# Designs tried in a protein design chat: VH-VL binders against Calcium homeostasis endoplasmic reticulum protein (CHERP). Part 10

Target 1, 141 residues: Calcium homeostasis endoplasmic reticulum protein (CHERP), of Homo sapiens (Human) (q8iwx8r149to289)
Amino acid sequence: ETQLDMNEFDNLLQPIIDTCTKDAISAGKNWMFSNAKSPPHCELMAGHLRNRITADGAHFELRLHLIYLINDVLHHCQRKQARELLAALQKVVVPIYCTSFLAVEEDKQQKIARLLQLWEKNGYFDDSIIQQLQSPALGLG
Short names: E, the ipSAE of ESMFold2; O, the ipSAE of OpenDDE; V2, 0.75 times the mean of E and O plus 0.25 times the DockQ between their complexes.

## First folded at step 5 (VH-VL)

Design o7d (from o7b with heavy chain G50W G59N; framework fv_ozuriftamab; at its last look DockQ between E and O 0.04; V2 from the best seeds 0.00; counts 0 for: pae O 9.0 > 2, placed apart)
Fold by OpenDDE, look of step 5:
Structure o7d (fold): chain C 141 residues (1-141), chain A 121 residues (1-121), chain B 106 residues (1-106)
Amino acid sequence: as target 1 above (141 residues)
Amino acid sequence: EVQLVQSGAEVKKPGESLRISCKGSGYTFTEYYMHWVRQAPGQGLEWMGWINPNSGGTNYNQKFKGRVTISADKSISTAYLQWSSLKASDTAMYYCARGYYGSYEYPFDYWGQGTLVTVSS
Amino acid sequence: AIQLTQSPSSLSASVGDRVTITCSATQSVDYMHWYLQKPGQSPQLLIYDASNRATGVPDRFSGSGSGTDFTLKISRVEAEDVGVYYCQQYDSYPLTFGQGTKVEIK
């Protein structure tokens, strides 16, 4: 098993961060799925997103746009029954969501909360995860 | 216009190394994946893998993983397919094909003319 | 890997005939494409995403289908349509092709 090139991943993430276009997100999503060859790779990708999103210097748009990527990936995971990648994302979604949510004012929190609504509606995560996401202040505890 | 021009036919012996090339023109080379597809004599098409010329990232068909290497030199808009040790079973026509970077709609919208590789003792 | 099986494997038609080629997948496919490889030439994109004609493709070609079953139709086959047709899925890796359908003209 070959090691993933996280620089390559970052190269795809940058356009998402900067522009958040459908094409950019699609490219990132496709790359993730093309590299979701093992549980460790899935966890590596998920962990990388977590690290980028939860970094202290991360600005709101970076966080939001990458969470949009995660949203699209989650949707695709459900469609394709990509259980390993879904599981990997489930492990990191709470700190990703809670950190991003708590870092901004109410008007921006609404943009993030919209994603939670979608996640609840689509049933991407276990109830225990959803409960943590519904209480961001407690989710990081 | 978009063109993919591949290197010429190769006649090799088992055990020899080989690298064939595919040069893209008429488009931004780094914005598209380059796929390799082989076709054994009288057989169908078989996907081998793709490369992202911009990053160098690759994705191989497991059938060929470890036997071939896909690479690219974006400075000259060229992708490569190479063997360290050819087998007779590698005898085939090899095509490069352009694929969209972030979409599945046009996986192979342009093809090279093909490179015939013949491996025999 | 997703296996694609085309039917028929070969056919012979007269100019003007209707030709139908099917492609069956072992599992549901979101993105199916069709290619034509004319004798002595490289494959060329014919239909993308099940039903869209590629640039320059005559309207006598049409594609349809979803899930596991896809169809390519030639309403009025012409001599220039001779070759091998391939379906191809871009749903899951590894990408795979059908075994091909050889179309000849009587």
Scores: ipSAE 0.012, ipTM 0.601, lowest interface PAE 9.0, mean pLDDT 91
Fold by ESMFold2, look of step 5:
Structure o7d (fold): chain C 141 residues (1-141), chain A 121 residues (1-121), chain B 106 residues (1-106)
Amino acid sequence: as target 1 above (141 residues)
Amino acid sequence: EVQLVQSGAEVKKPGESLRISCKGSGYTFTEYYMHWVRQAPGQGLEWMGWINPNSGGTNYNQKFKGRVTISADKSISTAYLQWSSLKASDTAMYYCARGYYGSYEYPFDYWGQGTLVTVSS
Amino acid sequence: AIQLTQSPSSLSASVGDRVTITCSATQSVDYMHWYLQKPGQSPQLLIYDASNRATGVPDRFSGSGSGTDFTLKISRVEAEDVGVYYCQQYDSYPLTFGQGTKVEIK
C-alpha cells in the first residue's frame, strides 16, 4: 500500500501559499524529493498538487505559488535526472496550467505564460504537452 | 516597457539622513521583489536586500541590517532605501533591480539607472 | 554565505579572441547567472540559469557548468564586449556576486 503523510505535505504547502518565500519553496521541494521513493509515491504527490491547484474556488495566489513550487521541482528533476517524479508531473501539468491560466485575465495570465516559456526552453515537456499548454481551452479537453 | 527610474544623485555629510527611491512602471509592481544592490567606487556588486511590495516583508544582507531600511509604497509603485545616519563609507552607486519571486531562473531582468550617493565631510 | 571567485580578475583581449571566464563557488549552486556591466551603465542580464542567453544576447556568448564550477565564453570577442562580467548565485541568502572580471580590448 502506497501512502504519504498528506497532512505533513499540506503543512509545508501552506507557507508557500501564504508567502512563497525561497525557504518555503525549498522545504516543499525537499519533502517531495525525500518521499519520491517509487512511481506511485510520485503520482500521489503530483496528484495532490493537481487537486489543490484545480479545486473550484482556489484563489490565484494559491495556484501561482504552487505552480512556482512545481517549477522548482521540475528544475531539480532535470538536473538530478529524477525520471519518476518528472514523469508524474508531466501527467498533471496540463490541467494545472490550463485551469490556472483560464481562471484569470491577461495581466495575471502573463505571469503564468512566462513559466511556460521557461518550460519550453528547458525541455521539460514534449511537443504534444507544450502544444496543449499553448492552447489552454483545448488543453482541458 | 518595463522601467525602473531612480531618484537623482545625492551629496550629503556624515550623520545626515537620506532616502532614495526607485519607481517601477510597465509591470505590476506588487508581483516582483525589489532588490537593492550597492557598488562602491571602483568595486564590484553587493546585494543589500529585497522587499516584497505586496506584503511589506523584507530580507536584508546581514552586513546592512540596522544600517538601512528598505520600504515600499505600492500605491505609487515606488521602493525606497533609507539611512538614518550616513557614514563616509556609504559613498557608492545604489541600484534597484526587480527579482522574480518563486522562480529563480531569472532573478534580475531589469535594473534602475543607479543613484550616486556621496558622503563627505 | 556562498562565495564566488572569478578567474581571471581582468584580461586584455584583441578583437576576434576567444575569452573564457570561470566562476567557482564554495558550495554547490543550482541557480547561477551572469551579468555584464558596460562602462558607465547599469548591469544587464547576459546568461541565466547557467546556460540560457537573455533576450538580445548574441550567440557568441555561451554559459556552462554545474555544481561549483561555471564558465562563460565569448567565441569571438568584439569591441562592444568591454566591461565587467559578474557571476551571481541565487541559491541562498545573502545573494552574492563574484568579484568581477574586467575585459579590456587591446
Scores: ipSAE 0.141, ipTM 0.732, lowest interface PAE 6.1, mean pLDDT 90
ESMFold2 (binder alone), look of step 5: mean pLDDT 92; pTM 0.948

Design o7f (from o7b with heavy chain G50I N54K G59R; framework fv_ozuriftamab; at its last look DockQ between E and O 0.19; V2 from the best seeds 0.00; counts 0 for: pae O 8.9 > 2, placed apart)
Fold by ESMFold2, look of step 5:
Parts: structure tokens; C-alpha cells; sequence
Structure o7f (fold): chain C 141 residues (1-141), chain A 121 residues (1-121), chain B 106 residues (1-106)
């Protein structure tokens, strides 16, 4: 059985949700890398983020700020070749992005779409995932 | 079209107060950080500090903490840099620069034209 | 604070020359960027995240590096490339710039 202290994780996520400072993102990222001990650990962390972001009634700032955490983690994973954490995030990125994109109007959608442009440039996801992100209504189906 | 338009050049004496401004247009002002960057005559760039216009939260380079105040009025999409008592050493060009919120792969995508502040007797 | 040291501090190049500018950091940097300040202008983004050209930046500009050592190259310099080049880290506060590299075209 695989266990992670999700109360500790949520305590690090809350400052990101509230203020999204660079220091807060760094603390959350460091916790994730310190606890990325096995594929099941990585999948628990990624699934927790998916659950928080896709929850009914989650406000846009919570969703966006946690997506910014994910973006920073993706950048770090690729440079340090942390393949297991990257793979876990790849499994959940479609519901995370598409739910958040569809929950808001065009102005806020463009802010989220800039992240997709970065993800394409940096090669975090294969073409199948990118195509789903580019068509959010189809990506959730 | 995103633009950052700064207030005009200032000539001041030591001890005087001053507030310079940076007005953002063509984007949602509260969704981006605003930074202030200093360039003394003939010198390089120095980061002074940052404001989150949505919350009003600030962070300063320790070198400038207590010397200046960074603020914003989100109702008019304007950020401010303010001195209560200018010194001759405050003579510099001051830039505002927009920072993307939470994605540091796009750090300063737009800059103001600069405000020259000259402090002399 | 993360200190950035650029080399050289100044250089003079002829049109068509290759130019190499280095930026060394006192700590590992994940978010390193390059700006060009042309004479009489505001700084402008040139290279982001070490190696990506900003929109409208010509192919003759390239960036590379990771960790503590980063490089900006101009493959064939042109007269319009005159100005001061700055590296900048966005990893930790205070945000810092290199001291600048002044490029003159002779």
C-alpha cells in the first residue's frame, strides 16, 4: 500500500491557491519531488491535484493557481528527466485543463490557452493529448 | 494591443516627494504582475520590486525596501512607484514591466517607455 | 541573492562576425532569460527559458545552457544588433540581471 501525507500536501497547496507566489509554488514543487518515490506515489499526487482542480464549485483562481504549480513541475520534470512524475501528470492533464477552460469565459480562457502554447513548445505531451487540450469539449468526452 | 504608458520625466530637488505611474491597457490589469526596474545613468538594470495588482501584495528588493513604495489602483489599471523623500542618488530611468502570472517562461513580455527622474539641487 | 556575471562586459564586432556572450550564475537557474536594450530604447525580450526565441527575433540569435552556465550567440551580427544584452534569472527573489554586455558594431 502506498501512502502520502495529503494533509501536509494541502497545507502547501493553500498558499498557492491564495496568493500563487513564487515561493509558495516552489514549496509545493519541492514537496512533490521529495515524495515522488515510486509510480504509485506520483499517481497519488497527480490524482489529488486533478481532484482538487476538477471539483464542482472550485473557483477559477484555485484552478489556475494549481495549474501554474503543475506547469512549474512539468518544466522541472523535463529538465531533470523525472519520467514517472511526468507520466502521472500526463494521465490527468486533460480533465484538469479542459474542465478549467470550459468553466470560464473567453477572456480567462485565453489565459489558460497561453499555458497550452508553452506545453506544446516544451514537448511535455504527445500529439494525442495536445489535440484533446486544443478541443476541450471533445477532450472531456 | 498591450501597452504600458508611464508618466513623464520629472526634475526634483532632494527631499521632495514624487509618485510616478504606469498605466496598462489592452489586457486585464489584475491578471498580471507589475514590476519596477531601475537603470541609473550609464548603468545596468536593477529589479526594484513587484506588485500583484489583484491583491495589492508586494515584494521589494532589500536594497530599495523602505526607500520606495509600490502600489496600484486597479480601478484605473495603474501601478505606482513613490518616494517620500528623494535623494540625488535616485536619479535614474525607471521602467515598469509586466510579468506573466505564475508562468515564469514568459517573464517580462511588455515594458513601459521609462520615466526619467532627475534629482538635483 | 543569485548573482549573474556576464562575459565579456563589452565587445566590438564587425558586421558578419560571430558573437558569444556568457552568463554564469551563483546557483542553478531554471528560468533564465535574455533581453536586448537598443540605444535609446526600453529593454526587449530576446530569448526566454534559456533557448527559445521571442516572437519576431531573427534566427541568428540562439541561446543555450542549463544549471549555472548559459550562452547567447549571434551567428552573423548585423548593424541593428548594437546595444546592451542582459541575462536575467526569474528563479528567486530578488530577481537579478547580469551586469550587461555592451555590443558595438565597428
Amino acid sequence: as target 1 above (141 residues)
Amino acid sequence: EVQLVQSGAEVKKPGESLRISCKGSGYTFTEYYMHWVRQAPGQGLEWMGIINPKSGGTRYNQKFKGRVTISADKSISTAYLQWSSLKASDTAMYYCARGYYGSYEYPFDYWGQGTLVTVSS
Amino acid sequence: AIQLTQSPSSLSASVGDRVTITCSATQSVDYMHWYLQKPGQSPQLLIYDASNRATGVPDRFSGSGSGTDFTLKISRVEAEDVGVYYCQQYDSYPLTFGQGTKVEIK
Scores: ipSAE 0.229, ipTM 0.757, lowest interface PAE 5.1, mean pLDDT 90
Fold by OpenDDE, look of step 5:
Structure o7f (fold): chain C 141 residues (1-141), chain A 121 residues (1-121), chain B 106 residues (1-106)
Amino acid sequence: as target 1 above (141 residues)
Amino acid sequence: EVQLVQSGAEVKKPGESLRISCKGSGYTFTEYYMHWVRQAPGQGLEWMGIINPKSGGTRYNQKFKGRVTISADKSISTAYLQWSSLKASDTAMYYCARGYYGSYEYPFDYWGQGTLVTVSS
Amino acid sequence: AIQLTQSPSSLSASVGDRVTITCSATQSVDYMHWYLQKPGQSPQLLIYDASNRATGVPDRFSGSGSGTDFTLKISRVEAEDVGVYYCQQYDSYPLTFGQGTKVEIK
């Protein structure tokens, strides 16, 4: 199968990182879904987000805004029954959430925690994943 | 307290270049977006663009794209709006406004006092 | 771009009157804010996210709405409430404002 262009992906991620809005996130989301053609592609995209978000020195806004993207993608996965992409995201969500959560002060942790509440409410992840997200310090252990 | 202080009024001629400034104080400059909003005489508010002072990332209203440049110097907590070539139609009050980001909270919670730019022959 | 249309464009009220301003969007909006620009002043945040009063805003101001229709209400208008009110969306670029509603006191 054809190789994904991660530079193209990064070009869509940058506006999300810089000026996170509904349309920017939508563009990134749409790209992901248009390229979710196989499990390897899904894992490649999910892995790329993980690498960007968990990178050493990544600033809070980058992490938060890309997690917002993930949130919208999760919602869309549920609506469209995109199981392969959802599965790929489940593999990376714990390190993404936990790293981002633990890297910031309490006031900013709340912003990330709000997403967890939403994920719980909407049932995006298995209980085992949710339990790991509820204990960030243990999630990275 | 949070303050946005803009540079003084400008009187210019068509074709001239101009850069106006907005200095933020009382908060961490790089933790908020900065917006520029225009108000022509007797008219409503018009969004021009946004900058992330931390990354330098910008977005523009297409109406102004290519004619204006938004920038920031985070070392002095200052945002800029500049024209390479002014038009008479650029006559307006220009406001900078702080925008909070995170959790989709994006109101313009603080505004500068405005910079009046008059462009006439 | 998302267009916002306010109604009315202007109104005159007596002190103590109830004032209602509406904002209609060409498409559904999730993040709507309201601003007041008093005469000779910069705009100031009044309501954020449709229904939350900004810091220092009196409780006579309230906001409501969702989707394409939003409303700002002043339960008992005062002389200091004179100015132009603007709705603003932050869903998509370009960000846009309503055309404004001028509120005067008789």
Scores: ipSAE 0.014, ipTM 0.634, lowest interface PAE 8.9, mean pLDDT 91
ESMFold2 (binder alone), look of step 5: mean pLDDT 92; pTM 0.950

Design p10c (from p10b with heavy chain S30E, light chain Q53E D92S; framework fv_patecibart; at its last look DockQ between E and O 0.07; V2 from the best seeds 0.00; counts 0 for: pae E 5.3 > 2, placed apart)
Fold by ESMFold2, look of step 5:
Structure p10c (fold): chain C 141 residues (1-141), chain A 122 residues (1-122), chain B 107 residues (1-107)
Amino acid sequence: as target 1 above (141 residues)
Amino acid sequence: QVTLKESGPTLVKPTQTLTLTCTFSGFSLEDYGVGVAWIRQPPGKALEWLAHIYWDDDKRYYPALKNRLTITKDTSKNQVVLTMTNMDPVDTATYYCARSYGSGSYEYFDYWGQGTLVTVSS
Amino acid sequence: EIVLTQSPDFQSVTPKEKVTITCRASQSIGYDIHWYQQKPDQYPKLLIKYASESFSGVPSRFSGSGSGTDFTLTINSLEAEDAATYYCHQSSSLPWTFGQGTKVEIK
């Protein structure tokens, strides 16, 4: 119970939210991989990101910057064959993406949609998930 | 159809400032995870990374040269500019620009320009 | 600064034989190594990213392996057009660095 420190996680997320530098994303990613010890650990991390991103009143920059962290983690999950962390993120990506997409107008939606194009190209998600991401209002239903 | 091309002077005198422009097409520096690097290669020698600029305008320089280098971008023109001050004959090299891609932390260079030879001579 | 040491500096190899090039990092770089091919008077071209992932359009005779500090580029059955200099490149830690190169010649 003491092996997963969500306050430490939030301390690493805050610089990503504030500035979204490469070093901040790397630190958050490294923490996630270091703590991805079991499926429940991975699901707790992924659920925490979902809760932060989908919260009422979350600003677009918070949502976008944490989605950039998720994108970086997805890439490294595929390269490292981190199946459990990948699976945990797959379970939360639909509400994360669709809430963020629907919360903004077209210009900001294009930033979010560009990530979907990358995720399709890189094969992170199956067709069922991709179809939900492509229809955001239906994906939140 | 990603392309990059270097342009600028090919002959520079010692102490002068070199300014090189990388003009690219087929991608945008507003794309997440994308950047442009400058790499040089002295004749017959190995590749040497000089500078990098990310989509979010984060900039990195080779430490020994950081006081001589400036990298900037103009995303509306699809250009990246490198300025290198106080040129010396040892800086004679082919200068490449290259597109970098990585998940925000780790970059590989997937597309390169054809390079431009810059000779530093009196 | 992470030093990448390639071995050998030069190889002269009979066509259709296997070529092995090694790259050793002075400290662990995980999988953050990339391989480039540079033919005479040409710009470098990416072959392998992240130690083992082939770049688009690269012939299947090229493969990469390794992790940590020891990495290998392999050409299974050398072709005449493979005569080039090969470089490894680490992107794990700034400054990013390249190996000194391995020149492969056909004999």
Scores: ipSAE 0.022, ipTM 0.629, lowest interface PAE 5.3, mean pLDDT 88
Fold by OpenDDE, look of step 5:
Structure p10c (fold): chain C 141 residues (1-141), chain A 122 residues (1-122), chain B 107 residues (1-107)
Amino acid sequence: as target 1 above (141 residues)
Amino acid sequence: QVTLKESGPTLVKPTQTLTLTCTFSGFSLEDYGVGVAWIRQPPGKALEWLAHIYWDDDKRYYPALKNRLTITKDTSKNQVVLTMTNMDPVDTATYYCARSYGSGSYEYFDYWGQGTLVTVSS
Amino acid sequence: EIVLTQSPDFQSVTPKEKVTITCRASQSIGYDIHWYQQKPDQYPKLLIKYASESFSGVPSRFSGSGSGTDFTLTINSLEAEDAATYYCHQSSSLPWTFGQGTKVEIK
């Protein structure tokens, strides 16, 4: 099995972080799907996003924009029935969401919370995960 | 400054196709979370959502009118176009385009055009 | 589709009085309700988003509250310029729908 190039992934993530354009997000999404060849690869990608988003030095826009990417990927996973990638993201979404949510003030928390609403409505995650996301302070504990 | 403006015919004959263009400025349909919707209002009546297009070219239509509606965008021109086929006098209304924010299932319309009155009459 | 029912349909109010408009959803929509103001011969303008968040430039006398199925728009002290029709809007589920509107006139 070929190793994923995380530098290549990072190169795609940077425009998402900086501009948050549909094209940038789309490029990142497409890369993820093109490289979702095995469960380990899916987990590697998901883990990488987790690490980037939850890093202590990560600024709000980085976190938010990458969560937007995750949102798009989740939506696409559901449409394409990409179970392995979805499963990998489910394993990291709680620390991603909770860390991002707790790191900012209320006005910015709302932007993140909108995604939770979307995730609930679209049924991306099971109830246990949703419950953790609904209580960010407890989700990390 | 965000602005939207509707343009197109103000008089349409029954069974004809209405084509309206929304020209906007101050934002881009390339931006995540941005969309444009068409909403109409018959004289003296309530607002009715018709169609919506997202930055990713995803489209939504009012189900009862879905077969009559087509929404498209030209990002380079900052335009969104609505076509509605088989117009009927009951379709007489002021048609608005509005900017939306949201990535699905939580959109609101924060900026609106002035609206254009479209009368369907023989 | 989700039906939004506003109450009342019409009210004539003396300036400085409190105005309360209710919007009831046929099913739970969480906080995905928005309020618009439409003055005569004008386009609708966003007042409140997500039940209680005031839009930029909206006077403080306007406020929104509620969750689930019951929502309220409040004008704590009506001004003459507030004469308008107010609409609630839900984006929780497609198709997006509006209330029938509440016309507020000044006595």
Scores: ipSAE 0.110, ipTM 0.746, lowest interface PAE 2.5, mean pLDDT 93
ESMFold2 (binder alone), look of step 5: mean pLDDT 93; pTM 0.948

## First folded at step 7 (VH-VL)

Design q11 (from q3 with heavy chain G104D; framework fv_patecibart; at its last look DockQ between E and O 0.68; V2 from the best seeds 0.00; counts 0 for: pae E 4.1 > 2)
Fold by OpenDDE, look of step 8:
Structure q11 (fold): chain C 141 residues (1-141), chain A 122 residues (1-122), chain B 107 residues (1-107)
Amino acid sequence: as target 1 above (141 residues)
Amino acid sequence: QVTLKESGPTLVKPTQTLTLTCTFSGFSLSDYGVGVAWIRQPPGKALEWLAHIYWDDDKRYYPALKNRLTITKDTSKNQVVLTMTNMDPVDTATYYCAHSYGSDSYEYFDYWGQGTLVTVSS
Amino acid sequence: EIVLTQSPDFQSVTPKEKVTITCRASQSIGDYIHWYQQKPDQYPKLLIKYASQSFSGVPSRFSGSGSGTDFTLTINSLEAEDAATYYCHQSDSLPWTFGQGTKVEIK
């Protein structure tokens, strides 16, 4: 199995972090889907995003913009029936959301919470995950 | 809860400029992916998309009317403004503003204003 | 621009009957089609997004199907409150366009 180039992934993530444009998000999304050829690759990408987002000292914009990428990927997974990538993201979404939410003040929390509303509305996750996301303080276990 | 409301003149003379304002709540145009569109509907006819503005100030216009249309936003006031120049009786329609989410081609309109009827007549 | 043609333009239906509305695109648009319901003197309301995904709060009797160029909105067991004009809408490419509408009346 071909090893993923995480440096290439990071090079695509940086414009997302810095600019948060539709094109940057789209480029990152397309790369993820083009490399979602096996469950291990899906897990690797999802884990990488988790590590970047939950890293100590990660600034709010980094976390938020990468969660926007995740949101677009989730939406695309649902539309295209990309079950493996969706499953991989479902395994990391709780620490990603909870860490990001708890690290900022109320005004910024609202931006993150809006994503939860979208996720609930679109049915990306099962009830057990949604319950954890609804209680960030408890979600980290 | 998302709400939108159109405001502006309901009567315009031919060749005059129409200015409509969409005031909304329950979302912000500073949020990634958020967009607001203007859509009109002549009496008894189908819907016609006119213009769209995104959170990053990217704009889209219906090509046949592009030279007559201008869409702008004031994020701090939660307002989007549409101007349409050289109005004609054929432009008589109910004008709607609508919310969309523009991430990964989310260009459906999930929330609408009540619409405002604009009549163009001498 | 992409032209959406709905069929029929009008139909009168008895309550509890099945209603089928078709929307044909002038070119392939994948699943980038959405359906709206508009009652008299009201604003359009989103019913179905991306051909087959029901919007929140939409009754289960509404469903959508299709891909490419041919799409269908189905009302399984029409209710009196479903009297309205229905529109398809494509977001595959600019300019975004709507069908001409299908008016459904109750007999």
Scores: ipSAE 0.471, ipTM 0.855, lowest interface PAE 1.2, mean pLDDT 94
Fold by ESMFold2-Fast, scan of step 7:
Structure q11 (fold): chain C 141 residues (1-141), chain A 122 residues (1-122), chain B 107 residues (1-107)
Amino acid sequence: as target 1 above (141 residues)
Amino acid sequence: QVTLKESGPTLVKPTQTLTLTCTFSGFSLSDYGVGVAWIRQPPGKALEWLAHIYWDDDKRYYPALKNRLTITKDTSKNQVVLTMTNMDPVDTATYYCAHSYGSDSYEYFDYWGQGTLVTVSS
Amino acid sequence: EIVLTQSPDFQSVTPKEKVTITCRASQSIGDYIHWYQQKPDQYPKLLIKYASQSFSGVPSRFSGSGSGTDFTLTINSLEAEDAATYYCHQSDSLPWTFGQGTKVEIK
């Protein structure tokens, strides 16, 4: 059975949610890479981020800051060729991005759309995923 | 299109304070992962990193110079300001501001200003 | 602080020859090395980031390699416009540091 200390993970996520400093994001990213031991481990971490971000009660700053963490992790995965963690994040990015985009007004949507522009430029996702991210309402169903 | 431009005095006397302004366009210093750095180059010598300011208002300084350096931003004006106290002739250099991006908390300098030569002499 | 040592300091090269510049770090820095080109009286321009990734618009004759402490910038076939000083830069640990530079001139 695949096990991760999710309380430890949440303790690292809380400073990211609250203040979103470079140091907090780096600590969260490093913890995820240290625990990326197998595909099920990666899927647990990615699934936990999806659950936190897509929750009905999640406020905008929580969603935005955790997506910033995901962006850092995606960049590091591609650069280090960490295929398993990248694949796990690719499976959850559509609900994460689309739910966050649709939950907010235009000025906040621009911050989220900036991340999509970076993901397109850096080639993190195939065309099918990109099309879903470009059409958030269609991407959710 | 990302552009940066340095401005400030080109001549400074020893012991005076230097203030340089970097004015930029094509990005916001509120954008995630973005930073602006100050880097100098004495004539005929290597590049030296001085200071960094980031999207989250985090500030970093070269340790040996940190007591002389202050970096600030005005996001609404698209400006970053570097202040360096107690100037000495060895501080004569071309001063650059540069855009940085590091989505994994590590930085490279992808766009640079044209540089401004600051000469320190009596 | 991490010291970066470049080799050679200077190289005079015939057009179309292969140029190799090395950068050695005093401590392991993973792949957190970046390469810049500075032509006379101009500002530096990014060529390669994270040891081996070409920056947008950079000619394909430029490539980077290495990890840990030893890094290489290669110009596969030197062109006249490549006469410049080349600098490595590490972003593994603060303070950020640069190498002393390698000047490449055309014969």
Scores: ipSAE 0.347, ipTM 0.785, lowest interface PAE 2.7, mean pLDDT 91
Fold by ESMFold2, look of step 8:
Structure q11 (fold): chain C 141 residues (1-141), chain A 122 residues (1-122), chain B 107 residues (1-107)
Amino acid sequence: as target 1 above (141 residues)
Amino acid sequence: QVTLKESGPTLVKPTQTLTLTCTFSGFSLSDYGVGVAWIRQPPGKALEWLAHIYWDDDKRYYPALKNRLTITKDTSKNQVVLTMTNMDPVDTATYYCAHSYGSDSYEYFDYWGQGTLVTVSS
Amino acid sequence: EIVLTQSPDFQSVTPKEKVTITCRASQSIGDYIHWYQQKPDQYPKLLIKYASQSFSGVPSRFSGSGSGTDFTLTINSLEAEDAATYYCHQSDSLPWTFGQGTKVEIK
């Protein structure tokens, strides 16, 4: 019963991966909100992003740019009170963040860590999730 | 900690070009969602937004002043530069630079520089 | 261009009393309104973002409300250090604009 055009989603993700412009992010975000029809739809989108970001062969730019998409979606979920999409992203954020953080050296880690600071400030996640994000090696178990 | 500081001339003659530099620390303009704005405040008057530059080098200008304004950034120096041509006494104001966060058109200005007063007179 | 009209232009208020400042937009701007405090000879400081979201470190006596065209900033129990000019700012549409300001003094 849950149908999403994942080819269309990937077509929107590719410009984000390549250039990460405001327009590319906005297109991906708008697609996600337009297709967030039910909890299973939200979980499919969030799971797809997790699979792309945590893949062994993913380049840093792919991981970072898709995390920026997630960050923008989190911001709009809070403003729009979109609890179902927020909940779906909360379920996948630990492996997404921790895998990406542990894959890179300190200067790139700082880029990712600045997002965690913003997420704490804006209250997107409960204390349990935040503690896992703050201890990436423990977060992955 | 986030800090911004404006620098440039405090006295400018009419018709001259003003160049102001915003030097900042605690963030980078290569950071996603980050922007820097220029806002001015004529003495005793309200705040006026002038220009904004984003991490992806997208630029926005107040339309009535667009032909007089140029905003640029140097990410490696943590600087944003505003130039404003053909200065007039009505442009006398305190000029602020400010940090913003946002990936769309919902920017708010959370950190500000102390401002620099620019006086335009003969 | 969206005009933001604040009311009143000026208030002189007894300590501990409630202050209400309104901001009216010339067209609907959703919740894309932000409030700043500017004390004499200081730079502006963000208080409230997106109509009602308190910025980090802002005292709980400050709150915001509204949507669409009519917005309010409330100071529930005025303190002496709250004497300042308050500005609303819309980020819905370019050019981004500010209200004319509301000066609050302690009586």
Scores: ipSAE 0.189, ipTM 0.700, lowest interface PAE 4.1, mean pLDDT 89
ESMFold2 (binder alone), look of step 8: mean pLDDT 93; pTM 0.951

